# VH-VL binders against Holliday junction branch migration complex subunit RuvA (ruvA): the designs that were tried, part 1

Scores and structures below are computed, not measured.

Target 1, 202 residues: Holliday junction branch migration complex subunit RuvA (ruvA), of Salinibacter ruber (q2s5c8)
Amino acid sequence: MIDYVSGTLVDKTTDSALVDVNGLGYRVHVPTSTYKRLPDTDEEVTLHTYHYLREDDESLYGFATKAERTVFETMTGVSRVGPKLALSALSAMTPTELRDHVMEGDKSRLTQISGVGTKTADRLIVELRDRLADLDVLEDTSPLSGGSDARAEARADALEALTELGLSKADAERSIRQVLRDNAGIQSADELVRRALKADQE
Positions, changes and structure headers below are counted from each chain's first letter, unless a header gives other numbers; antibody chains are not in Kabat numbers.
ipSAE, averaged over its two directions, is called F for ESMFold2-Fast, E for ESMFold2 and O for OpenDDE. V2 adds 0.75 times the mean of E and O to 0.25 times the DockQ between the complexes of E and O.
[cut] stands for letters that were removed.
Atom coordinates printed by the task and the answers are left out, and those that the model quotes come from them; centres of patches stay.

## First folded at step 7 (VH-VL; from w01 with heavy chain G104T)

Design w02
Fold by OpenDDE, look of step 7:
Structure w02 (fold): chain C 202 residues (1-202), chain A 125 residues (1-125), chain B 107 residues (1-107)
Amino acid sequence: as target 1 above (202 residues)
Amino acid sequence: QVQLQESGPGLVRPSQTLSLTCTVSGYSISSGYYWSWVRQPPGRGLEWIGYIYYSGSTTYNPSLKSRVTMLRDTSKNQFSLRLSSVTAADTAVYYCARDSYYYTSGDYYEPFDYWGQGSLVTVSS
Amino acid sequence: DIQMTQSPSSLSASVGDRVTITCRASQSISSYLNWYQQKPGKAPKLLIYAASSLQSGVPSRFSGSGSGTDFTFTISSLQPEDIATYYCQQSYDTPLTFGQGTKVEIK
C-alpha cells in the first residue's frame, strides 16, 4: 500500500522517524539500524515502508533498505511473529545475518535480539528458515537519500567481482556493507571492490 | 472447544519407563502452538518437562533431557511423553497442556491456556 | 535457568480484601510472565498472560503488572472461590519455569 515515504525529516527518535510530505507528517517506526542511518532533521529522506494493517493495529514501518523491508514483511507475514519482534531482529542484526543464523539454527546468536529467549529463537528458526532461504537478495542496496539504480547495480557487480576473487558471498556482502557504511556515496563497482578488499584485509 | 486428556498407567516400577499420551480434541496439534508436559509432585510446585512444537521439533528441560522423549501422532491428534529410568522422585501428577500464542502490542506471548485434568503416576516397587 | 521467586509463600485474608502476590525473575524476562490459579485436585488455570493481560472469561478482580524482573499479581477483592495456589511462570526462555506458588486462604 504505502511502499515508500519521501520528504523532509522533521523529527527522529531511536525507534521512529517523522517525515513531512507536502505538509502531511508520517510517523514511521524504524529499527535501530535505520535510525542510525537517518539524516539530520530538515534534510530529505526516503524510507522504504511497510504499511502494517490489522484489525486493531495500523502502523507504518520504515527501513533504509529494501532488504530490510523484505525481511520485515517476511517475518510479519508468518504466524506468531509480530512487528515488534521483527524490528528487534533487524535492530540487532542485518538481514543476511538473520537469515544465516536462522538457517544454521544458531539460538545463541538469535537470543542476542532484545526480547528473544530460547523459546522465541526456536520459533524464529521453525517459522522463518524456509521463508528466509527463499529470499534471493538480502543486500542493503539503497541509501536513505534515494539510492539510484546505479548504486544497486554497482553493488551487484562488486559482489560478483569479489566472489570471483574467491571471497564467500557472505564475506563479500559484509565487506561491501562496511564500505558503504563508511562511504555511502560510492557508485562505482570498481571502487567498492577496491575498498572491500582493503577492508577484508584489516 | 479445545480439550486435552492424559492417559497411561498410574503405576510404574523403578528403572522402568513412564509413558503417557495426551489426546487433543477441538484443535489439530499440527496446526500450531507448543504442546507441553508439566508435572507436579504431590504437595509441590510445577515443573516443565518439555514441549513438542506443531512442526515436530522438541525441546526438553535440561534436568530431564537425557531421560525424556516426546513424540506425536498427528493422525490420532496425540502427543506422548516417555520418561525412562524412573525413580520415586518422578512420582507426580503429569499434565499435558497447550502452550498457545497471544498477540498484544506487536508481540506474541505463549501461556498455557488449556490443560488436561492431569494423571497421577506413582513410581513404586 | 531463570528462577522465579514468589512472595509470600502463603497468605490468609478476609473476603473483600485486596491480595497482592509478587514474583521476581532472576533475570529480565520482559513481559513474558503468566499467572495461574490452581485449586486442589485441579489443573492450573491461566488468569493473566503477558504480565498484565487478562485471560478471557477471568473476572476483572484479577490483574497483573510489571516488566523486566519484578511482577505483581493482584486480587482487588478476594472471594471465597479464590481459595487456591497461585503460580507465576516465565515463558521467555527454556526451560520454562514456575514460581514456587502462593497459597491463598480465607480467614
Scores: ipSAE 0.277, ipTM 0.717, lowest interface PAE 2.6, mean pLDDT 89
Fold by ESMFold2, look of step 8:
Structure w02 (fold): chain C 202 residues (1-202), chain A 125 residues (1-125), chain B 107 residues (1-107)
Amino acid sequence: as target 1 above (202 residues)
Amino acid sequence: QVQLQESGPGLVRPSQTLSLTCTVSGYSISSGYYWSWVRQPPGRGLEWIGYIYYSGSTTYNPSLKSRVTMLRDTSKNQFSLRLSSVTAADTAVYYCARDSYYYTSGDYYEPFDYWGQGSLVTVSS
Amino acid sequence: DIQMTQSPSSLSASVGDRVTITCRASQSISSYLNWYQQKPGKAPKLLIYAASSLQSGVPSRFSGSGSGTDFTFTISSLQPEDIATYYCQQSYDTPLTFGQGTKVEIK
């Protein structure tokens, strides 16, 4: 089974990533939440994957977090919940939000998932309630602390570097903020500076 | 091989309760799917009345909800419709139907794939 | 409630003609749109599900297209046995709703 793919990002669309692993290209289907975390093409990427096998459907699905993969696997493991529905759910809400809305029977929030009407929302509630309850015991709730510190340091260093390169502080902050809207997880000052300079040149 | 068959009185007096039963063969109604009632007044279009899910959950058309009850008898593999306080406007052919799950392109869709033959119920004094 | 509006309400065409029926939903229903054929005295028969997927055993002259609010049903070459009333139906939201029907006749 393919548990992850790690390699060079060759191409991306709003719902897929093509990852080159030493000359073998894997097209990995991703929710929007994972798409937004993908790096630029030609950069390295690692995705947690689930190899979906059905007699009339075979695809590789990929996720930024193990929690997202677990939710996808849980959802597609029940009868009459397909991978498109599972991806739509993960594109619209976090694993925690999805579990809570299903457990509470919150049809109004579930119908906000693209392609989910009241009939599908009712089915999600009935079919997934017991399955997603067990997800809580497997979820890692450890706070993310190192990444936050690294990102703050990278932003401070990038701001200083851009200012030294001649941008006003206001312009440097604006450029960094724009880059981070598209790539919130960047932890390298060099990467922030490089992308901020490209965005400034548009 | 799944077959649905409606049964019940063909004539009901105004203000009485209309009762119909759908007998299912070839599949257990507690094992899957939604099980629906749909009606069609003579010369008119189709109106969904409600369904019961295999788990026992029910959903009714809001226009009829105050007058509708659906139940199932899993030992007889039947589900039933009761419509109270009927008027001439409730004269229709009543169909039972199954909402199937059809998989295509990574998702499931729910058409009515099996229908009973229909049972005409006339509301008349 | 999602209103399904079919057009036309009736039509008359010659054998071999292309027949087109449209169905409009009052709000987006994604691709949760089905088409049924109903002959006099019979239950409706499923022809197309998921807007464009042909039910098993249905002749290939029947097709469907569309997504969102606008849907089209086509009979590429009308046959005498296609005389019937055709209904669209959405399965996106409850109450599940049908179009008013389109009666197709041979000239």
Scores: ipSAE 0.583, ipTM 0.807, lowest interface PAE 2.2, mean pLDDT 86

## First folded at step 8 (VH-VL; from w02 with heavy chain G32D)

Design x03
Fold by OpenDDE, look of step 12:
Structure x03 (fold): chain C 202 residues (1-202), chain A 125 residues (1-125), chain B 107 residues (1-107)
Amino acid sequence: as target 1 above (202 residues)
Amino acid sequence: QVQLQESGPGLVRPSQTLSLTCTVSGYSISSDYYWSWVRQPPGRGLEWIGYIYYSGSTTYNPSLKSRVTMLRDTSKNQFSLRLSSVTAADTAVYYCARDSYYYTSGDYYEPFDYWGQGSLVTVSS
Amino acid sequence: DIQMTQSPSSLSASVGDRVTITCRASQSISSYLNWYQQKPGKAPKLLIYAASSLQSGVPSRFSGSGSGTDFTFTISSLQPEDIATYYCQQSYDTPLTFGQGTKVEIK
């Protein structure tokens, strides 16, 4: 699958980016939040992408952050949630905000999303509450200029490692959060795991 | 092929409870979709009563909410409607229907694609 | 509740005529509108979903258009078998609501 597109931004609209990658142009659908973060045309850009493949629909969706892509993927993975709705949601609110509103059952906030009525809000709450709750980190400050969020990757790897060592997901997440609160500069999964285990023993 | 069939008494006395069952074949009601009840008084239009989601959650028309209860029996692949304190105004053909969904242009839309044949329920002394 | 208003309530046309029915929602429902055909003694039959998508097996003479609050249902060439009552229905919000119906007859 196409997990990222990196190249020169050739064109942009309010809902799409055209990226040239060595002579091949990719039209990528983007939420408003990503559009606002796009560089000027002829500048370099990297988008986290989700290659949406269905029986009658093939499209590429791109995001400024991995968190946004993860939420998009999570949303479109449930019944009756299409990419248009997912983009609308991410255009209206951050991944964290969306998770919070879904978990709280805040229909008033969810209906602020374009195209979302009460019925759809109810469905989002029912279908996404557990799935969004299971997501690790929804905060991502990765730049569009091609930088990888080494911290995010380190967290994910550390979480996996700790769970493989027998920690519950919740405990592993708690330990990682604690370590990062004390040492925000850690970008190594090994270091996170080492410190998390040490903290758990104290 | 999906089929829906309403069953229940065709006559109910005033103040009693109307009870209908919809038997679904060709698809499990616990797998997906909304499962709805819609009624139509003789010579009149259609009124949505409510639905039970595949997960078991229910949503009712506010106009009937205080009197409506929808249940499901997944072992029998049935869902039911109970309407309490009936009056002559509740005389209607009652339909069960599948509130399905179709993907088009990036969104899912939710029409009633399968209907039962309907069951006439008359409220009379 | 979202109110659905159809126009006209009834119409009579000749075979081969173009028939147009309108449906107006009390608030925007995007494209979450369906059209049904109901013949006497029968359950409603889905014709159009998502405002303009033709249901499988439905003749191409049936079509729908519109978005937001104003929608149109069209029979390009009325046939004898099209005698029925037609309903619009919004699926944007609960409670789900129907138009009052349009009775179509042949002269």
Scores: ipSAE 0.543, ipTM 0.782, lowest interface PAE 1.0, mean pLDDT 92
Fold by ESMFold2, look of step 12:
Structure x03 (fold): chain C 202 residues (1-202), chain A 125 residues (1-125), chain B 107 residues (1-107)
Amino acid sequence: as target 1 above (202 residues)
Amino acid sequence: QVQLQESGPGLVRPSQTLSLTCTVSGYSISSDYYWSWVRQPPGRGLEWIGYIYYSGSTTYNPSLKSRVTMLRDTSKNQFSLRLSSVTAADTAVYYCARDSYYYTSGDYYEPFDYWGQGSLVTVSS
Amino acid sequence: DIQMTQSPSSLSASVGDRVTITCRASQSISSYLNWYQQKPGKAPKLLIYAASSLQSGVPSRFSGSGSGTDFTFTISSLQPEDIATYYCQQSYDTPLTFGQGTKVEIK
């Protein structure tokens, strides 16, 4: 029944986060890609969670994005795929990359996942190819904060703001692209909009 | 209760083809798992020959790949091994075995949990 | 190919002794390691899977440990019925490979 945890990050290890939620400490297992995106301790954090429950295994897993959680749930819904394998896959590649490799039968790419040999890659392809096809509809989610994801959000927000201010979508995208080529470090939607408007008017 | 049983000739002449069949009872070979052949020369260790996945795909040990063919007959619930151009070095006890799935510690593991009794095949002039 | 190296190749011990067998993989196999017992004239019997998980019906004197490349199999108190050859086997990647075996005898 736990869909997310939001609170103070009191501790982290390479594969877990301890989140204090109003006096309750939740130990949440995370892929290494989510670990690397966690804030410093004593900062606030929100993780999308999945409560993995079997008769002899009960654990809480957490993810930076809803797409990652959906991949985890889909993978572990197959009895031949456990949470450790699912975390290894999410630590190595994005949800869309994983889906594409499975659907294309790209064994050589799948074996680059830590802990995945040829036999496991064959199993992933056979067992998951139809189950991962629907991820397109679930990829539209707000990510946990981070440089790459923050830039993606800033671009989307800037595009929407510029179109609300009267630019065509094509003009807004062109202006944003030019600003980012000139100033690759920008991660604020406000700054993107400000600079895009100046560039468009010159 | 799953049972595996090897059958086939116990004596094969050099340069001929060794053929063995594994008959499976208590489980359908097209439903799940990997279905393997493993051999053991007398007094020596175990060598994996190859497997068929329940989907029908095959993988062979590269050391034997040019001489090995594995097939299945799902109507008889059998899978078979053919090893061509045999020599005395191919004299061994041949086992069929199932790679099962066991869950522990967040993952699935695939040991050989069911084995046939083994069939000795002697390659002799 | 992943090579599995067992040590020793044979040993003799007295009833009640603790015996250990080691198995080294040529690359990391995580915990995808199994141990089998083979008595003369019989098929191998699974004892341990996932490096340390005891198969149902196997006596508790058998145990395993390790991960990555280095693995250990232990019989805590050797019994006369434990005379057999023991094999480690990796299930991480194809070709699936076995150690060369360790023959255990009673003195």
Scores: ipSAE 0.372, ipTM 0.683, lowest interface PAE 3.3, mean pLDDT 86

## First folded at step 9 (VH-VL; from y01 with light chain S91D)

Design y05
Fold by OpenDDE, look of step 11:
Structure y05 (fold): chain C 202 residues (1-202), chain A 125 residues (1-125), chain B 107 residues (1-107)
Amino acid sequence: as target 1 above (202 residues)
Amino acid sequence: QVQLQESGPGLVRPSQTLSLTCTVSGYSISSDYYWSWVRQPPGRGLEWIGYIYYSGSTTYNPSLKSRVTMLRDTSKNQFSLRLSSVTAADTAVYYCARDDYYYTSGDYYEPFDYWGQGSLVTVSS
Amino acid sequence: DIQMTQSPSSLSASVGDRVTITCRASQSISSYLNWYQQKPGKAPKLLIYAASSLQSGVPSRFSGSGSGTDFTFTISSLQPEDIATYYCQQDYDTPLTFGQGTKVEIK
């Protein structure tokens, strides 16, 4: 499967990116969140991709973060939840926000997703509650430029460390998020842990 | 072919509990879909009562929520409606139906594609 | 609750006539609108869903349009078998609600 596309951004629309990889152009469907993070044309870009393969549909979906891809995969793994709905969800909210709203059963927030009515929101809540709860990392602030893996690893390591220190996974995630909001450039697990612990003490 | 059929008493006394069962054939109620109840008073329009999702989750009409209970028996492939404290206003033809969702931005699935024939329940002393 | 208002409540037309029924929602329901046909003594039958999608097996003379709050149901050429009461239903918010119905008769 195509797990990532890295190359020169040739073109971009609100819902797609065209990436040239050594003379081969890949049209990748992207959520608005990823679109907003895309570089200018003729610049290098790396997208985390999901190769959507069905009997009558082959498409490539791309995301700025692994978390987004994971959520997309999780959503589209649910019966009768298609890629369009998944993209719309990710366009409207972050993976963390989606998880939170789903976990809280907040239909009012979920209906903010374009085209989603209450009934659809209800389905999302029922279908995704457990699936999203099982996801470890739902936020990734890594830039689309090549450095995303290091940050993701640092976050994962930090999460593990914090949980080993006795924090709940949820609290650890919250703390890490807060730290990263204040310091988006942190790429060290140790630094994340240190700051997260400090934040919890305040 | 998917078929739904309502069953239960056609007469209920005031203040008692109306109880109906919908038997589904041709599809497992535990596989997917929203299994819904809709009623229609004689000569009147349609009122949605609620649904039980294939997962067992329920959603009721707020106007009836305090009196409505929907259950399912997956072993019998049935789902049921209980309406407590009935009055004459609850006299209606009760339909069970298979409902579905659609996403208006791309994914369309047919809602209420199968209905039972309906069961008249009269509330009378 | 979202209120659905149909117009007219009843109509009579000749075979072959174009019939139009309107449905108005009290608030925007995007395209979450379904149309049903109900014949006497029968359960409702889905004709149109998502405002304009034709149910499988439904004749092409039936159509739906609209979005937001205003919707239209059309029978391009009324047939004798189309005598029924038609209902709109919003599928956007719970509780799901129906219009009051439009009785269609043939002259």
Scores: ipSAE 0.658, ipTM 0.848, lowest interface PAE 1.0, mean pLDDT 91
Fold by ESMFold2, look of step 11:
Structure y05 (fold): chain C 202 residues (1-202), chain A 125 residues (1-125), chain B 107 residues (1-107)
Amino acid sequence: as target 1 above (202 residues)
Amino acid sequence: QVQLQESGPGLVRPSQTLSLTCTVSGYSISSDYYWSWVRQPPGRGLEWIGYIYYSGSTTYNPSLKSRVTMLRDTSKNQFSLRLSSVTAADTAVYYCARDDYYYTSGDYYEPFDYWGQGSLVTVSS
Amino acid sequence: DIQMTQSPSSLSASVGDRVTITCRASQSISSYLNWYQQKPGKAPKLLIYAASSLQSGVPSRFSGSGSGTDFTFTISSLQPEDIATYYCQQDYDTPLTFGQGTKVEIK
């Protein structure tokens, strides 16, 4: 199936990106959170994708981070939760915020998602609590609101970089957690990677 | 085509347990949807009793307190209702139904309203 | 629990008349409102879902409108086969609840 698209960003709207991959134009539906992270047109972009296939629908959804894709995939795997609800959730809150609200059973925050009533919020809590428990181990200490986006981005980038350098995801996550326990204020992915490599040698 | 059919005794004595089974054809109850029981006392309105989610989770109407148990047998494609300690007030036509209201943020699919034909259960001595 | 209040409880109209039934929810239910028709001895039949969407196979003389707390069901031209009791039902939150019903008769 299509796990990512990487190419030139030809066009973007608040809910889509058109990515040219060697002459093939992929229209990718994106949440607002991913739209905000898209580069200017004519620049290179890589989106983590989910190829949504149903008997009466075929669409490609794209995300700036793997965490966002995992939330989308997890949500759409629940009966009666479709792609528009999942995109609305990712447009309203970060993966970490969604997980925190679900784990805490905070219906009032979940009803801020467009089209979510108190019954739907209760279903989301019941269906997603166990599925989201391990969504992002690196962000499970984040505050419910007001956390630093720069630190979250650095953590995600560092994890990707360490994995690209050959560490297993488990080893990379452990090393990053160790570094962040010693200095939670690090906002540079490069610094996280450098310190994580030293910590892995321990 | 999806069909639902209620079965069970039409007469139950007070204080006993009312038991009904819904047999589903044309669709697997473990694949999707909410599988519901609704009742209607003679000459009165409709009351939702509860449903079983396709995963096996149940939700019951609080007004029926802890008297309700719903179970399923996926090998027979059936789901059942048990209502304990019945009284004359539990006399009603009991319907099983497939509940489909996937309705969120414009993602909703049209609800399919499949009902059984109903089974009258009378509670009397 | 979300209470659903229908008005009127009954009505009588001539063939060809326009019939209107209202339903009010005790709190906002967005568009999570269904309308059912029930004839004696039969299960309810879904006519309108999501407040205004016509179920497959239902004649176009039936329509619905509204959002939030106030909803309207209309039969544009009453036919003899439309004699029945009509129910609104909210699908927003559990317990799922129905209005008390509106009996529609031909005068």
Scores: ipSAE 0.086, ipTM 0.556, lowest interface PAE 5.6, mean pLDDT 83

## First folded at step 13 (VH-VL; from s01 with light chain S91H)

Design s05
Fold by OpenDDE, look of step 13:
Structure s05 (fold): chain C 202 residues (1-202), chain A 125 residues (1-125), chain B 107 residues (1-107)
Amino acid sequence: as target 1 above (202 residues)
Amino acid sequence: QVQLQESGPGLVRPSQTLSLTCTVSGYSISSDYYWSWVRQPPGRGLEWIGYIYYSGSTTYNPSLKSRVTMLRDTSKNQFSLRLSSVTAADTAVYYCARDDYYYTSGDYYDAFDIWGQGSLVTVSS
Amino acid sequence: DIQMTQSPSSLSASVGDRVTITCRASQSISSYLNWYQQKPGKAPKLLIYAASSLQSGVPSRFSGSGSGTDFTFTISSLQPEDIATYYCQQHYDTPLTFGQGTKVEIK
């Protein structure tokens, strides 16, 4: 359903990202591996997401790579594997590592995952061995910066320009965010500055 | 409604093999869940013996592993416990139980939700 | 093996009293802790799963709390039908293990 979220990173914690998409804020649960790859706040970011829907649980999970999302989806698709466990697994090891340990039946490695005892390790091996065997778990090491480098550069340049014009950094950032919410396609610093100044006068 | 019922001899001689069967009704044991055996000596606490997974894989308590064998008969929807070389210390009420799971706060948690009534097995000469 | 230690081993209280039982695990078991009630001559009955979740059909006077190594079971208002032995049980690691039990009696 929601396969990706692309926008401005508003906030981040060790296990979540808040992404503003045209005025809507999406709280996305992320594994530690993705958290480490997140840009700074107020930067553009794109996450591969899985919309976890159950009768009594609706949450959005986000990943740096499609491989991670695929593994997450595969894991949560089997019996007695919840999203928290899947997230913990991806925090502890790469998709490739997880596949290999499951395929090898390496309980000692699997129990290193937070919340995984021997029983759960056994279950993971039984339930996931066949399902993970056929998955392409090649990881994409591309940066999580959403959009074009041009947009990020334009934003940075616009921020600098506005501050040089006498705006506080906070006001400049607010104005730029507002402009980008109104028009996410802007990739020119000049256009950002022009619109930001106009917005500030209104 | 899912029900479990233990059956087997109530008296076993020392050094012989204790054999019990758990008959499950209302659910196929080959579809899901762990199917467990737990015992309780008279006036004492509970000891987990082991389980057989719906897939057929088994896991035993290390304290009993050398003497324990769990099997299943899917055609009869039964799973069994065999405990060899019994002594007086093996005198207990033996329970079969279903190890079900519950979802809460993003994780699944296991618990014994359905139990048989228990079967007393006395080891005596 | 993970050792589960309950306290107290036995207690006597009056009808309507608040009863508290504690369970300590020898290592962290997260929230993989269950509480059972066993009446004389009967099989154990699941009351609480996942440390704090009430099993369906169980009276609301029963509750559980805790995580990691320290857990608490509470009967908010003891009733005559609550006479039983109560057990904590960890489901984190094999072998699965039980506490030694707490015998609850009414004065």
Scores: ipSAE 0.791, ipTM 0.873, lowest interface PAE 0.6, mean pLDDT 93
Fold by ESMFold2, look of step 13:
Structure s05 (fold): chain C 202 residues (1-202), chain A 125 residues (1-125), chain B 107 residues (1-107)
Amino acid sequence: as target 1 above (202 residues)
Amino acid sequence: QVQLQESGPGLVRPSQTLSLTCTVSGYSISSDYYWSWVRQPPGRGLEWIGYIYYSGSTTYNPSLKSRVTMLRDTSKNQFSLRLSSVTAADTAVYYCARDDYYYTSGDYYDAFDIWGQGSLVTVSS
Amino acid sequence: DIQMTQSPSSLSASVGDRVTITCRASQSISSYLNWYQQKPGKAPKLLIYAASSLQSGVPSRFSGSGSGTDFTFTISSLQPEDIATYYCQQHYDTPLTFGQGTKVEIK
């Protein structure tokens, strides 16, 4: 029913995001992997969501990627698998890692998930093997979220590009810093590189 | 409602195989749950022997693993315990139990909610 | 293997007394801890699951608390029908293990 929320990030904790959508504040439960990708407070954010409904429980869960949401939905659709267990799995490993460990029957790895003992690990292997065997979770790992993640990726890509073009790491970092001081909102690695090279030559 | 009933010999000789059957009424053992065996030596505490999941997969207590086998017969709605090479230390009341689950606060929690009445098996020459 | 240690091993109390039993796990089991009552000659009966959740049909004088490694079971006002041995049991790791039991008697 609610497929995504998009708005201003009002508040975040290690397991939730409060997103203001035109005056409605949605508290969205998130795995640690999604928390780490949230922008700074007061910036725009979009999360893929799943509206978990039971007669005795109702919560909104959110993810940086569609692959994470797909795994969450797949896991919580299995009897005996609750949303807290599904979040713990996504906090501990990527969708690809989870699929691989389930397909391999790797109980040792699965028990490293917070709250998962050997009985639960055995159950995950038995119940999820068929449901995860056909999933292509890798295709949806790209983030939809903007803000600080996009800027961080653009900076990292620009740094690598400038060093490939012959600048020292120190010079590349200095040039990028100069460009961002003048244009803090740039999210394109190509634009950063172009402006950094121009600024370096001046 | 759902009921569990143990059956089998009450006396077994040392070195022989102990065999017990749990008959389940009111629910198909292949539909859900873990189905467990637990034993209790006279005057002592409880020891989990193993379980069989509704899918047929089994897990056994490592202390007994080399001697224990659990099977099911879905046509009779029964699951069984076979414990080989028994000694006097295997004298106990043997219970079968259903391993049920409960949702609370976003997680599922398991517990033994239905037990058979128990069957005393004595290992004696 | 996760060892479950109950304390005390036995106790005697008067009708109406508050009774407390503790259970310690050798490693964290989160809240995957159950309490069972076993009356003489009978099978165990589930009282508490998930450390603190009361099983349907169990009187409210029974309660449980704790998480991680330390757990407490309480009978707020002991009744004559509560004469039994009480077991904690972890349902987190296989082998599933029980405490050694606490025998509760009337003085």
Scores: ipSAE 0.647, ipTM 0.816, lowest interface PAE 1.5, mean pLDDT 87

